# Ledger of designs, part 18: VH-VL binders against Probable Brix domain-containing ribosomal biogenesis protein

Target 1, 157 residues: Probable Brix domain-containing ribosomal biogenesis protein, of Methanosarcina barkeri (q467k0)
Amino acid sequence: MLVTSSRKPSARTRTLCKLLSRFIAGRCMTRGKMGMQELLEFAEGGPLIVIGEYHGNPGELSFYDEAGELLFSLRFTDWYSKELDSYWFSGIEPKLAGQGEIAEAFKVFFHFQRVENDKIDQLPPSSTLIVVGENDIDFMGSGKSLFKLNLRGFKKY
Short names: E, the ipSAE of ESMFold2; O, the ipSAE of OpenDDE; V2, 0.75 times the mean of E and O plus 0.25 times the DockQ between their complexes.

## First folded at step 8 (VH-VL; framework fv_iratumumab)

Design e2 (from d6 with heavy chain S99N Y100W; at its last look DockQ between E and O 0.85; V2 from the best seeds 0.00; counts 0 for: pae E 6.7 > 2)
Fold by ESMFold2, look of step 8:
Structure e2 (fold): chain C 157 residues (1-157), chain A 117 residues (1-117), chain B 107 residues (1-107)
Amino acid sequence: as target 1 above (157 residues)
Amino acid sequence: QVQLQQWGAGLLKPSETLSLTCAVYGGSFSDYYWSWIRQPPGKGLEWIGDIDYSGDTEYNPSLKSRVTISVDTSKNQFSLKLNSVTAADTAVYYCARENWEGWFDPWGQGSLVTVSS
Amino acid sequence: DIQMTQSPTSLSASVGDRVTITCRASQGIDSYLTWYQQKPEKAPKSLIYAASSLESGVPSRFSGSGSGTDFTLTISSLQPEDFATYYCQQYYSWPLTFGQGTRLEIK
């Protein structure tokens, strides 16, 4: 999977691009002046996530399939834990937990293994997990929140 | 804990190329951006640029025409080259880890580079 | 480029004094500001990030406040080890930029 930004990203948007790509075991790329066609060719048949900005901060994720069709988008505010300072990304795909239409969209988009909410406590301490909640999406590693997207909106296309 | 050690040129003549190397120990080299920052004697700090393990770089526009930052992933090292130096390039040069938010912790020990007048 | 202007450039104070250092950004930077302390012959050390969040191990006499363009570092009761130069740094956009520094000297 390829994660990229809107054109001319802020420093924070570039950082989220890198962070998200490492968490989902994907790739991050500076978009520059590339159009959608060129991005899809660079993605080499994989799906695409584009980070959009609100007032110079990351505030939107747009999810495109391999053909460049926009599937859904999220609006959010970001939050980062100090746990990131000591965290080591293993390159292993995360597991997915949670319910609702965003969780279903993530399941279809990422194809990550789904974990039932009542079995999260049974995961090894080293597990990487995306937890889709009612008000946020929590990106967890080693049993701790690393960063969150506090939800402001969701749209299907 | 992440530790940075740096080495390289100490004395240069005008027009030469400054070259410094920073080695990263005890940390996840592939997960961060790595920066060079300089401080002329008795003056403030200036960010030079950064790089990650894939070679993705950002440079300060004030120096971009003369600066190259590179990475050696097999040794967990990154390097700074600054071409065509003048006395104005005399400074202590630091390498640093750029954390996920965009500020620096930890820093290398610093390398004084002096360009003769 | 976002210019960061610190005030004062230098100041003298006595142990036990309350000290305030100001940093102003040339445009809004939200709360994306870090304060550093630098002693002679040493690399800078981060004290406060996100304008007001105290780094682990930093004494509670240090505090930060502000958002947007105006930021303040406060030392509530100055100790001998606090005499140093202090820098603010914005991390809102490239290039990353620092204030010119504030030298805090013993009176």
Scores: ipSAE 0.074, ipTM 0.694, lowest interface PAE 6.7, mean pLDDT 87
Fold by OpenDDE, look of step 8:
Structure e2 (fold): chain C 157 residues (1-157), chain A 117 residues (1-117), chain B 107 residues (1-107)
Amino acid sequence: as target 1 above (157 residues)
Amino acid sequence: QVQLQQWGAGLLKPSETLSLTCAVYGGSFSDYYWSWIRQPPGKGLEWIGDIDYSGDTEYNPSLKSRVTISVDTSKNQFSLKLNSVTAADTAVYYCARENWEGWFDPWGQGSLVTVSS
Amino acid sequence: DIQMTQSPTSLSASVGDRVTITCRASQGIDSYLTWYQQKPEKAPKSLIYAASSLESGVPSRFSGSGSGTDFTLTISSLQPEDFATYYCQQYYSWPLTFGQGTRLEIK
């Protein structure tokens, strides 16, 4: 899975690209002048996440399938925890918790193992978890919130 | 805890190439970006550029034409080269870890580079 | 480039004083601002991040406020070890930029 951004990302956008790719055990790249076709080739047939910007900040995630078709998009603002400064990514795929349209979209897109909300506390301490809430998506590691996407919109295509 | 140690030549003549190296200990080299920052004597701080483990770089446009930052992942090291130095390049040069959001912690001990005829 | 302008460039104060340093960005940077303290012949040390969040181990007499373009670092009661140069830095966009610094001297 490939995560990329706008052609000339801001510092904040590059940060999210790096962080998100590490969290989902994917790859991150700066697209430069690459178009969609080149990105798909670079992704080697894998799906693609593109980070869009609003006013110089990351504000949109667009999810593309292997054919380059836009599946869905999220509008958001981001938040980062101080816990990130000491966190080490193991490279293991995260699990997925939560309900609703976004959770279902993530399930189909990422194929991460689902965890019921009442069993989140039973996960190993070293586990990473994406928790899809009503108003935010929480990216957790070692039982702590590492960063969040505060949801502003969801569109399914 | 992460520690940075840097080294390189401190005295240069005009037109020579500045070369500094920074080694990272006690942390994940691949998770962060790594920056070079300089400070002329008695003056403020200037961000030079950064690099990650994959070789992805950003440079300050003011120095881009003369700057090359490289990485050696096998050694957890990254380096700075600045071509065609002049007296204006005299400064203490710091390597630093650029944290997830874009500020710096921790810093190397600094390297004084003096350009003089 | 985003220009960061600090005020004042230098100031003298006494132990126990309340000190305020300001930083203005040439354009909106939300809360993507960090304050550093630098002592002579030492590397800068981060004090405040995200405009108002105190770094671990930093005394509570330090505080940061502001968003958008105007930011403030406040030392509620100046201590002897606080005499140093302070810098603001934005991490909103490339290139990363610093203020010119504020030198805090003992009166």
Scores: ipSAE 0.374, ipTM 0.821, lowest interface PAE 1.4, mean pLDDT 93
ESMFold2 (binder alone), look of step 8: mean pLDDT 93; pTM 0.946

Design e3 (from d2 with heavy chain N58E; at its last look DockQ between E and O 0.94; V2 from the best seeds 0.00; counts 0 for: pae E 4.5 > 2)
Fold by ESMFold2, look of step 8:
Parts: structure tokens; sequence; C-alpha cells
Structure e3 (fold): chain C 157 residues (1-157), chain A 117 residues (1-117), chain B 107 residues (1-107)
């Protein structure tokens, strides 16, 4: 799957594009002047995530299917842990935990293996995990929060 | 811990091409953008541009017409070329890692490039 | 481009003094500002990120404040190792830009 941004992304948007793509074992691409049709061609039949901005900073994720139809969007503020400074991404796809509308949308979109909340402690510490909570989405590696999206809204289409 | 070592350049004549290379040790080369920054003697810092392992680049508009940053993923190295140099390009040049929030840590040791007047 | 303007350009002070260095952005940058310290013949070292968050291992005598366009670095009681040049850097938008620097000298 392909992660990209709105056109002319800010510095933080560009780095979030890279970070998210590494976490989900996807690809990141600088959008430049590309329209949706060109992005779909680069996605090679896979789904697409577009990072949008509010006031020059990342603030929205838009999730598109393989045909370019917008499925849902998230509004957020970002947060980064110092744990990222020493973290190594292995390219292993994350597992998905959590309940509710966003967790279901993620399951359908990503097809990542879903882990029941009460079984998270059974995962190896080296596991990568997306934990969908009521107020944030926590991207975890090696048993620690690496970065979070603090939720400000969710919309289905 | 991530360490950067840089080499190249030195004394150049006007119109020549500046060329520097930076090697990355002890860190994930593919996870970050890698940057070049310069500092003329006794003056402030100027960001030149960056690149990631896939070749995705961003350049300072003031230099974009003359600058090329490239990557050699097999060696965990990235390089700076600056065309058509003049005395105004005399500076200490640093490679640095662009961290996830957008500032630089760590930095290479620096390379003085002198362009004769 | 976002221009970063530091003041003063240079400053003389004594060990034990409190000093304040300011940085002004030409447009709002929220709190996306980092302060660096650079000693002679060395690369810069980050001190403060997000305008006010201290990097690990940085002494508590350093502090940062501000948001929007006006930012301040404060050293509450100068030590001999603090004489250096200080730079601010915005990471709000491209191109990434630095202030022109503030040289802090021993009086």
Amino acid sequence: as target 1 above (157 residues)
Amino acid sequence: QVQLQQWGAGLLKPSETLSLTCAVYGGSFSDYYWSWIRQPPGKGLEWIGDIDYSGDTEYNPSLKSRVTISVDTSKNQFSLKLNSVTAADTAVYYCARLNWEGWFDPWGQGSLVTVSS
Amino acid sequence: DIQMTQSPTSLSASVGDRVTITCRASQGIDSYLTWYQQKPEKAPKSLIYAASSLESGVPSRFSGSGSGTDFTLTISSLQPEDFATYYCQQYYSWPLTFGQGTRLEIK
C-alpha cells in the first residue's frame, strides 16, 4: 500500500509519511503534482493513504480503496516518543488491537492480523502493534509507544 | 548509536563541482531522511537539502538549480554535488540526520570546502 | 520561506549571569522550533525542541519558551562550558531555516 501527502507537504507531514509507511510495511512517495489517477497507478492496485494538513501540519489521514474511492478519514494531532531515536523498523507488518468503528475500518482496510485486547500480553516484545483507543491510535514497537495520533474526528463515506 | 562520517571536497576552482560523501553507521539508514547543511566561515547555517534511501529529495530553493543529492543504499552512503561553485560556496559542509520531528541529530564532523577567488 | 531572526547577534557575559536570547519567525510556526549550541570547530548540538522541551542530558539551567513567532532561550546561571554560539531552527515548513546565530562570549 502507498502512503503519500497532500501536495506541497510541510516538513512534519513529509516525515510522518515516511514514519507511517515504515510502520505499516508500505511505501512512501512524495506526491508532487500528481493527481489521484497517477497515485493509483503508483499504488499498483493497492490501497492508498493520503496525509492532509491543517495550518501547515499533519492533521488528517484519508483512506482510499484501490479504485480511488474515499472510505474514511481521521483528524488528529501527532505525538512522537523519544523511543523512536533508538528504534529499528524491520518491515514486519503490525498487528491490530482495539474496538469500535475505527478498529473495524482499519481491519477492513489493512487486513492486518487482529489481536484480542486480553491477548496483547502474549505477543513477543518485538511485535509491532496498532492499538486503536477511544481517544488515540497508538503505534507500538518493542512493547513501547513510538508515536500516536490523538484523535480529533472520524468520518465514514 | 548513529554515527556519520564524511569525506571529499577540499580546494576547488570556480566553476568546478563540489562533491562530498557521508557514511552512516550504527543506525537504520532506510528509516530517515539524510541532510546536507553548510556554514560559511564565521556565519550561520544553511540547509541545503535531504534524501532518503528511495531517492526522495527536497532541496533549498536558493540552491536547487545547482544541487544534486544522491544515495548509495548498498553502502549506506549519501552524497552532495554542487555545480558551478564560486567563492560564495566556501563553507564547512555537514551531513546530518533529519529526525522524525524535523530537526537534526546527529551531525557529521564537518568538511571545509574552499573555493579560490 | 520563513526567516528566523535572532537577537542579539552577540553578547558578552560572566559566569553566573542570567542570559536571554530571542528568536523571531517571519510567520507563525506554532512551537516547531529547536535551539542548538555550537562550540568552535564542532557541529551543532540540539538543546531544546518543540520550543520548550529539554533534550536528554541538557542541564536544567537551560530553558525555552514561546510559540507563534517569538521564542526565547534562557540560561539561568552561566557556566564556563556555556560560552558558544546558539542557533534557532524552525521545522514548521520547507525550506528548513536557521537563525543567524547569537555568539555568547566571556566578558
Scores: ipSAE 0.282, ipTM 0.757, lowest interface PAE 4.5, mean pLDDT 88
Fold by OpenDDE, look of step 8:
Structure e3 (fold): chain C 157 residues (1-157), chain A 117 residues (1-117), chain B 107 residues (1-107)
Amino acid sequence: as target 1 above (157 residues)
Amino acid sequence: QVQLQQWGAGLLKPSETLSLTCAVYGGSFSDYYWSWIRQPPGKGLEWIGDIDYSGDTEYNPSLKSRVTISVDTSKNQFSLKLNSVTAADTAVYYCARLNWEGWFDPWGQGSLVTVSS
Amino acid sequence: DIQMTQSPTSLSASVGDRVTITCRASQGIDSYLTWYQQKPEKAPKSLIYAASSLESGVPSRFSGSGSGTDFTLTISSLQPEDFATYYCQQYYSWPLTFGQGTRLEIK
C-alpha cells in the first residue's frame, strides 16, 4: 500500500502521509512530478492513497485501485493525540471496526481483519485499530486514540 | 523517552565542509522525520532540513544547494553536511525530532560550529 | 516562504507582571503555530502547540491564542524562571520557519 500526496504538500500533509502509511503498515512517498502511472508503477501495481489538500492542509483522502481508478474519497479535518509522541508502530496491519459505507469501503480496499464492535475491548493492548464512526475515523493504538479524521464528506465513485 | 546525541567538528575554515551526526536513542527511528536546525550566536533559529528513515528529505531553500542530510538506519543516526562554509555558517547546530505535526521535540544538545580563517 | 515576525524583539519585565508576546505570519497558517522557550546555552523547549494548546508540564500561567496570521503568547504572572528567549514557529508549510525571537529580561 502506497500513500502519497499532492505534488507540493504542506508540512502537515507530508507528516500525515508518513503517519498514515506507518499506521497501515504501508509506504509513503512524496510524489513530486510523478503522474498517476508513475505512482502506480512505484506502488508496484498496488493500490494507492493520495492525500489532497484544502487551503494548504490535509483534507482529502483519495483511494485508487491497482488500475488507477478512483474508488472513493474522504473529506476530513485531522486531529492528533499527544500519545503519538511516544507511540511505537509495530508494522503490523491494523484491524478494522465500524459500520457503514466507509467501513465497507475500507474493508474492500485494505482487506484488514474486521473486528466486531463488541470485541474491540478484547484486542491485545499492542493492537492497532481503525474505528470507522459516524462522524470520524479513529486510528487507535494501545487502546488509545492516536489520531482521528473528522469526516466532512464521503464520495464513492 | 527519545533522546538525541550529536557530535562533529566544531572548528572549520572557510570553504570546508561542515559535518555533524546525530544519534537517536529510546525511540522509533523509522517513525519520524529528523531535522537539523541552527542558531547563529545571539540570533534566531533557522531550519536547515530533515530526513526520514527512507531518505526522504526536505531542505531549506536558502541552504539547499549546500546541504546534504543523510540517514544511517542501521545505527539510528542521521547526518548533516554543509559545503563551502563561511563565517555566516557559524552557529550552534541542533538535531531534533520533527514530530507528527511539525514542531521539534526533543532536541539534541547542540554543537557549536565556528568558521574562522 | 512564510515569514514569522515577533514583537517585541526584547522586553523588560518584573516578576509578577503580565507579559504578552506577539507573532505574525506573512500569510495564513491557521493554528499551526508553536511557541518555544529557550534559556541560555540550552535547546529550545516547546511550550505551546496548535497556537493555544499547552505542552505537558508547562505551567498554566502560559497561554497561547490566535489563528490565521496573528498569534499571542501570554504569561499571566511572570516568574523568575520565565526570563528567557521565546520563539514562534510555523509548521504550516515548507520551509519551516521561526520568528526572530523575543528576549524577555529582568527589568
Scores: ipSAE 0.370, ipTM 0.825, lowest interface PAE 1.6, mean pLDDT 93
ESMFold2 (binder alone), look of step 8: mean pLDDT 93; pTM 0.939

Design e4 (from e1 with heavy chain D56Y; at its last look DockQ between E and O 0.69; V2 from the best seeds 0.00; counts 0 for: pae E 8.8 > 2, grease 19.4 > 18.9)
Fold by OpenDDE, look of step 8:
Structure e4 (fold): chain C 157 residues (1-157), chain A 117 residues (1-117), chain B 107 residues (1-107)
Amino acid sequence: as target 1 above (157 residues)
Amino acid sequence: QVQLQQWGAGLLKPSETLSLTCAVYGGSFSDYYWSWIRQPPGKGLEWIGDIDYSGYTEYNPSLKSRVTISVDTSKNQFSLKLNSVTAADTAVYYCARESWEGWFDPWGQGSLVTVSS
Amino acid sequence: DIQMTQSPTSLSASVGDRVTITCRASQGIDSYLTWYQQKPEKAPKSLIYAASSLESGVPSRFSGSGSGTDFTLTISSLQPEDFATYYCQQYYSWPLTFGQGTRLEIK
């Protein structure tokens, strides 16, 4: 899976691109002047996530399938935890918890293993987890929040 | 605790290629991004570029055409190449760990590179 | 590029003094600012990140404030070991950029 951004991303957007790609065991790249077709080629047939900006800050995730079709998008503001400085990524795909349309969209898009809310505590301490909440998406590692996307909107196409 | 140690040639002639290497100790090389930063004598700091364990790089546009940063994951090392140096490239060059947010900690000890005819 | 301008370029102070250094960004950078301390022939050391968050091990006499374009580093009571050059750095936009530095000298 490939994560990229719009052209000339801010440092903040680039940071999120790197962080998100590492978290989902994917790849990050700078789009530059690449169009969608070139991005799909670069993704080697895999799906694509594009980080959009608002006023120089990352504020939108657009999810594209293997054919380059836009599936859904998220509007958000980001938040980073201080725990990121001490966190070690294992390179293992995260699990997915939560309910609702976004959780279902993530399930279909990522194919990550679903975990019920009442079984989150049973996960190995080294596990990474995406928790889709009502107002945010929490990206957790080792039982701690690493970063969050504060939800502002969701659109299916 | 992560520590960085760097080395490389300190005296160059114009048009030569600067070459520096930084070794990372006491931490996971794959969990961070690694930057090069330079400081001309008596002047401020300039970010050169960075790299991750996979070889993904970002460069300062001001230097992009001349800069190559590479990584050797087997040695936990990353390197800087700067082509076609001039007197303007005279500086102390630092390697550093780049935080996820975008600041630098810790830093290498620095390498003075002097370009003189 | 975002230009970071520090003020003053240099200042003299005495031990025990309250010292204030300012950093101005050419555009809004929210709180994505770090302050560094650099002593002669040494690498910079991070003091404050996210404009106001004190790094581990940094004395509490150091503090940072500001958001948007104007930022301030304050040393409440200057100590002998605090005489150094201080830099601000933004990590809001590419490329990462630093202020020109503020040299704090002993009066």
Scores: ipSAE 0.014, ipTM 0.650, lowest interface PAE 7.3, mean pLDDT 90
Fold by ESMFold2, look of step 8:
Structure e4 (fold): chain C 157 residues (1-157), chain A 117 residues (1-117), chain B 107 residues (1-107)
Amino acid sequence: as target 1 above (157 residues)
Amino acid sequence: QVQLQQWGAGLLKPSETLSLTCAVYGGSFSDYYWSWIRQPPGKGLEWIGDIDYSGYTEYNPSLKSRVTISVDTSKNQFSLKLNSVTAADTAVYYCARESWEGWFDPWGQGSLVTVSS
Amino acid sequence: DIQMTQSPTSLSASVGDRVTITCRASQGIDSYLTWYQQKPEKAPKSLIYAASSLESGVPSRFSGSGSGTDFTLTISSLQPEDFATYYCQQYYSWPLTFGQGTRLEIK
């Protein structure tokens, strides 16, 4: 799975690309001059996430399948915890929690193991977790929020 | 804790290529970007560029045509090459860990590179 | 490129003085601003990140404020070990850029 961005990403967009790719056990790259076909080659048959910007800030994630078809997109504002400076990414694939159309889209796209909200406390302390809420998506490690996407829109294609 | 150790360079003549290497110890090499920064004697700091473990780079546009940063993931090392140096490239060169947000901590010990005039 | 301009370029002060150093960005950088201290023959040391967040182990007499384009580093009661050069650095966009520095000298 490949996470990429605009041709000249801002520092904040580059940060999100790194964080998201490490969190989902994927890869991050700067798009440069590459078109969609080249990006699909770098993805090596895997799916693709593209970070879009609004006024120099990350504001959109676009989710493409292995054939380059746009499946859905999210609009958001980002938030980052101070816990990130001391956090060590385990490289272990996250679990997925939450309900609703975004959670279903994530289940289909990522194939991460899904856990019920009331069972989150039973996860091992080192677990990483994507929690799809009503108004945000919370990326958690070791029981703490590391970063969030505060939702502004969702579109299926 | 993370430590950076750097070596290379020294005295160069104009038109030569500057070459420095930085080794990373005690840290998660794959979790960060790794930067080169330089400081001419008695002057301020200039960011040169960075690289991650997969080899993706960003360069300062002012230096982009002359600079190459590379990584050796088997040794947790990254390197700087600066082509066609002039006296204006005389500086202390630092390697540094780039935080998730884009600031630097820790820094290497610095390497003085002198280009004869 | 975002230009970072520090003021003053140098200043003299006595132990115990309250000192302020300012940094202005040529365009808005939110709070993506770090302050560094550099002593002679040493690498810079980060003091404050995100404009106002104090690094671990940095004395509480150091503080930072500001957002957007105007930022201030304050030392509330200057100590002998604080005589150094101070740099601001924006990390809002590439290239990452530094202010020209402020030399804080003993009077």
Scores: ipSAE 0.020, ipTM 0.620, lowest interface PAE 8.8, mean pLDDT 87
ESMFold2 (binder alone), look of step 8: mean pLDDT 93; pTM 0.945

Design e5 (from e1 with heavy chain S99H; at its last look DockQ between E and O 0.70; V2 from the best seeds 0.00; counts 0 for: pae E 8.5 > 2)
Fold by ESMFold2, look of step 8:
Structure e5 (fold): chain C 157 residues (1-157), chain A 117 residues (1-117), chain B 107 residues (1-107)
Amino acid sequence: as target 1 above (157 residues)
Amino acid sequence: QVQLQQWGAGLLKPSETLSLTCAVYGGSFSDYYWSWIRQPPGKGLEWIGDIDYSGDTEYNPSLKSRVTISVDTSKNQFSLKLNSVTAADTAVYYCAREHWEGWFDPWGQGSLVTVSS
Amino acid sequence: DIQMTQSPTSLSASVGDRVTITCRASQGIDSYLTWYQQKPEKAPKSLIYAASSLESGVPSRFSGSGSGTDFTLTISSLQPEDFATYYCQQYYSWPLTFGQGTRLEIK
């Protein structure tokens, strides 16, 4: 799975690309002149996430299947925790929690193991978790928020 | 906790290649970009470019044709090469951790590079 | 490129004074602005990030404000160790750019 961005991404967009790819055990690439065909080749038959910008900040994720078809997009504002300064990514895929259209889209797209909301506190301390809420998506490690996407929109194609 | 130590360069002649190395101690090497920034004597600061542990780089367009930043992940080190120097490249050069949002902390101790006129 | 313009270029003040330094961006940068302090023969030190968030270990007499294009750094009561050069830096877009600096000198 490949995470990439618009051409000439801002420093903040580079940060999100790196963090998201590390969290989902994927790869990050800063897209220069590459078109969709080249990106799909780098994805090696896997799906693709593209980070879009608003005013030089990340503000949209677009989720493409292996054939390059846009499946859905999220609009958001980003937030990053100080917990990231000392966090070590395990490389193990995260668990998925939450309900609603976005959680279902994530389940289909990522195939991560789903965890019931009332059982989140029973996870091992080293667990990584994506929690899809009504107003945000919380990327958690070791029981703490590492970064969040504060939701501003969702569109299915 | 994170500490940066830098070395290299010094007095250069025009057309030579500037070469500096920065070592990172205290962990977190894989979680950040690592930057080079320079400051001509008595002047302000100029960002040169950055790199992460995977070799992903970005360069200031004003220097891109002459600059190469490299990483050695086995040693937690990154380096700067600046080709074809002139007197205008005389500056103190700093390595710095580029915080994941885009500012710099901590910085290396600085290396004065002087290019003769 | 986003140009960062600081004012004043230099400033003389006495211990105990309140000092304000301004930084203007050539286009909107939201709050993606950091302030640095640099003493002679030393590397810069981060004071404030996100325009107003105080870095750990920085004295509370330092504060930052602003968004969009206009930003200020305030030192509420100068101490002898505050005489230095101050830089703003935007991290909204590439390339990352700094203001030209404000030298704060002893009167």
Scores: ipSAE 0.008, ipTM 0.581, lowest interface PAE 8.5, mean pLDDT 86
Fold by OpenDDE, look of step 8:
Structure e5 (fold): chain C 157 residues (1-157), chain A 117 residues (1-117), chain B 107 residues (1-107)
Amino acid sequence: as target 1 above (157 residues)
Amino acid sequence: QVQLQQWGAGLLKPSETLSLTCAVYGGSFSDYYWSWIRQPPGKGLEWIGDIDYSGDTEYNPSLKSRVTISVDTSKNQFSLKLNSVTAADTAVYYCAREHWEGWFDPWGQGSLVTVSS
Amino acid sequence: DIQMTQSPTSLSASVGDRVTITCRASQGIDSYLTWYQQKPEKAPKSLIYAASSLESGVPSRFSGSGSGTDFTLTISSLQPEDFATYYCQQYYSWPLTFGQGTRLEIK
């Protein structure tokens, strides 16, 4: 899958684009003047995540299917851990934990393996995990939080 | 421990092209952005631009028309070219690793580039 | 561009003194600010990131505070090796920009 952003993204938006794409074992690209059709072609039939900005900061994730239809969107503020400075991305797809509408949307969109909350501690230390909580989405690696999206809104289309 | 070593010509005439290269040792080249920053003698710091392993670049608008940053992933190196130099381009040029969020550590040793007729 | 303005441009202090350097952004940058220390003929060294997080290996006498537009670097008890030039840098938006620097010299 492809992760991109709005046109002329801020430094922070570019950072999230690269980070998120690495975490989900996807690709990131700077869209430049590309429209949706070109993005879909570039995605080679894969789904698309677009990072939107609020006041120069990444603040929205829009999830599009292979046909370019908007499926759902998340409003958020981001947080980064110092652990990112030393973390090595293996390129392996993360697992998915959590409940609720967002977790279900992620399940359908990413097709990542689901993990029950009570079994998270049984995962190998090298595992990556997306934990969908009530108020945030935690992106974990090596048992540590690498970055989070603090949820501000969720919309299904 | 990541270390950066840089090299390139230090004396140029006006209108020539500045060319510097930075080599990365002891770290993952693909996990960071890599920046060029310059400092005129006795003055502050100016960010020039950055690049990642895929060749994705950002440039300071003040220099964009004259700057090209490139990457050689096979050598874990990235380079800076600055066209049409003038005396105003005289500075110590640093390469640096750019952390995910956008600050720099570590830095190269710096390269003094002097533009003089 | 976001302009970063440091104050003062230079100051003199003695060993043991408490020193405070300020940095103001032309617009809100949340906590996306880093402080650097630079000694003569050396590359800058990062001290504080995210406005208040101390880099590994940096003495605890260094601290950073602030959010939004106003930031402060504090050295609680100045040591001989702390005489240098200090810079703030924002990474909130393109282009990345630095303050003009604060030169800390011996009184």
Scores: ipSAE 0.102, ipTM 0.732, lowest interface PAE 2.9, mean pLDDT 91
ESMFold2 (binder alone), look of step 8: mean pLDDT 93; pTM 0.947

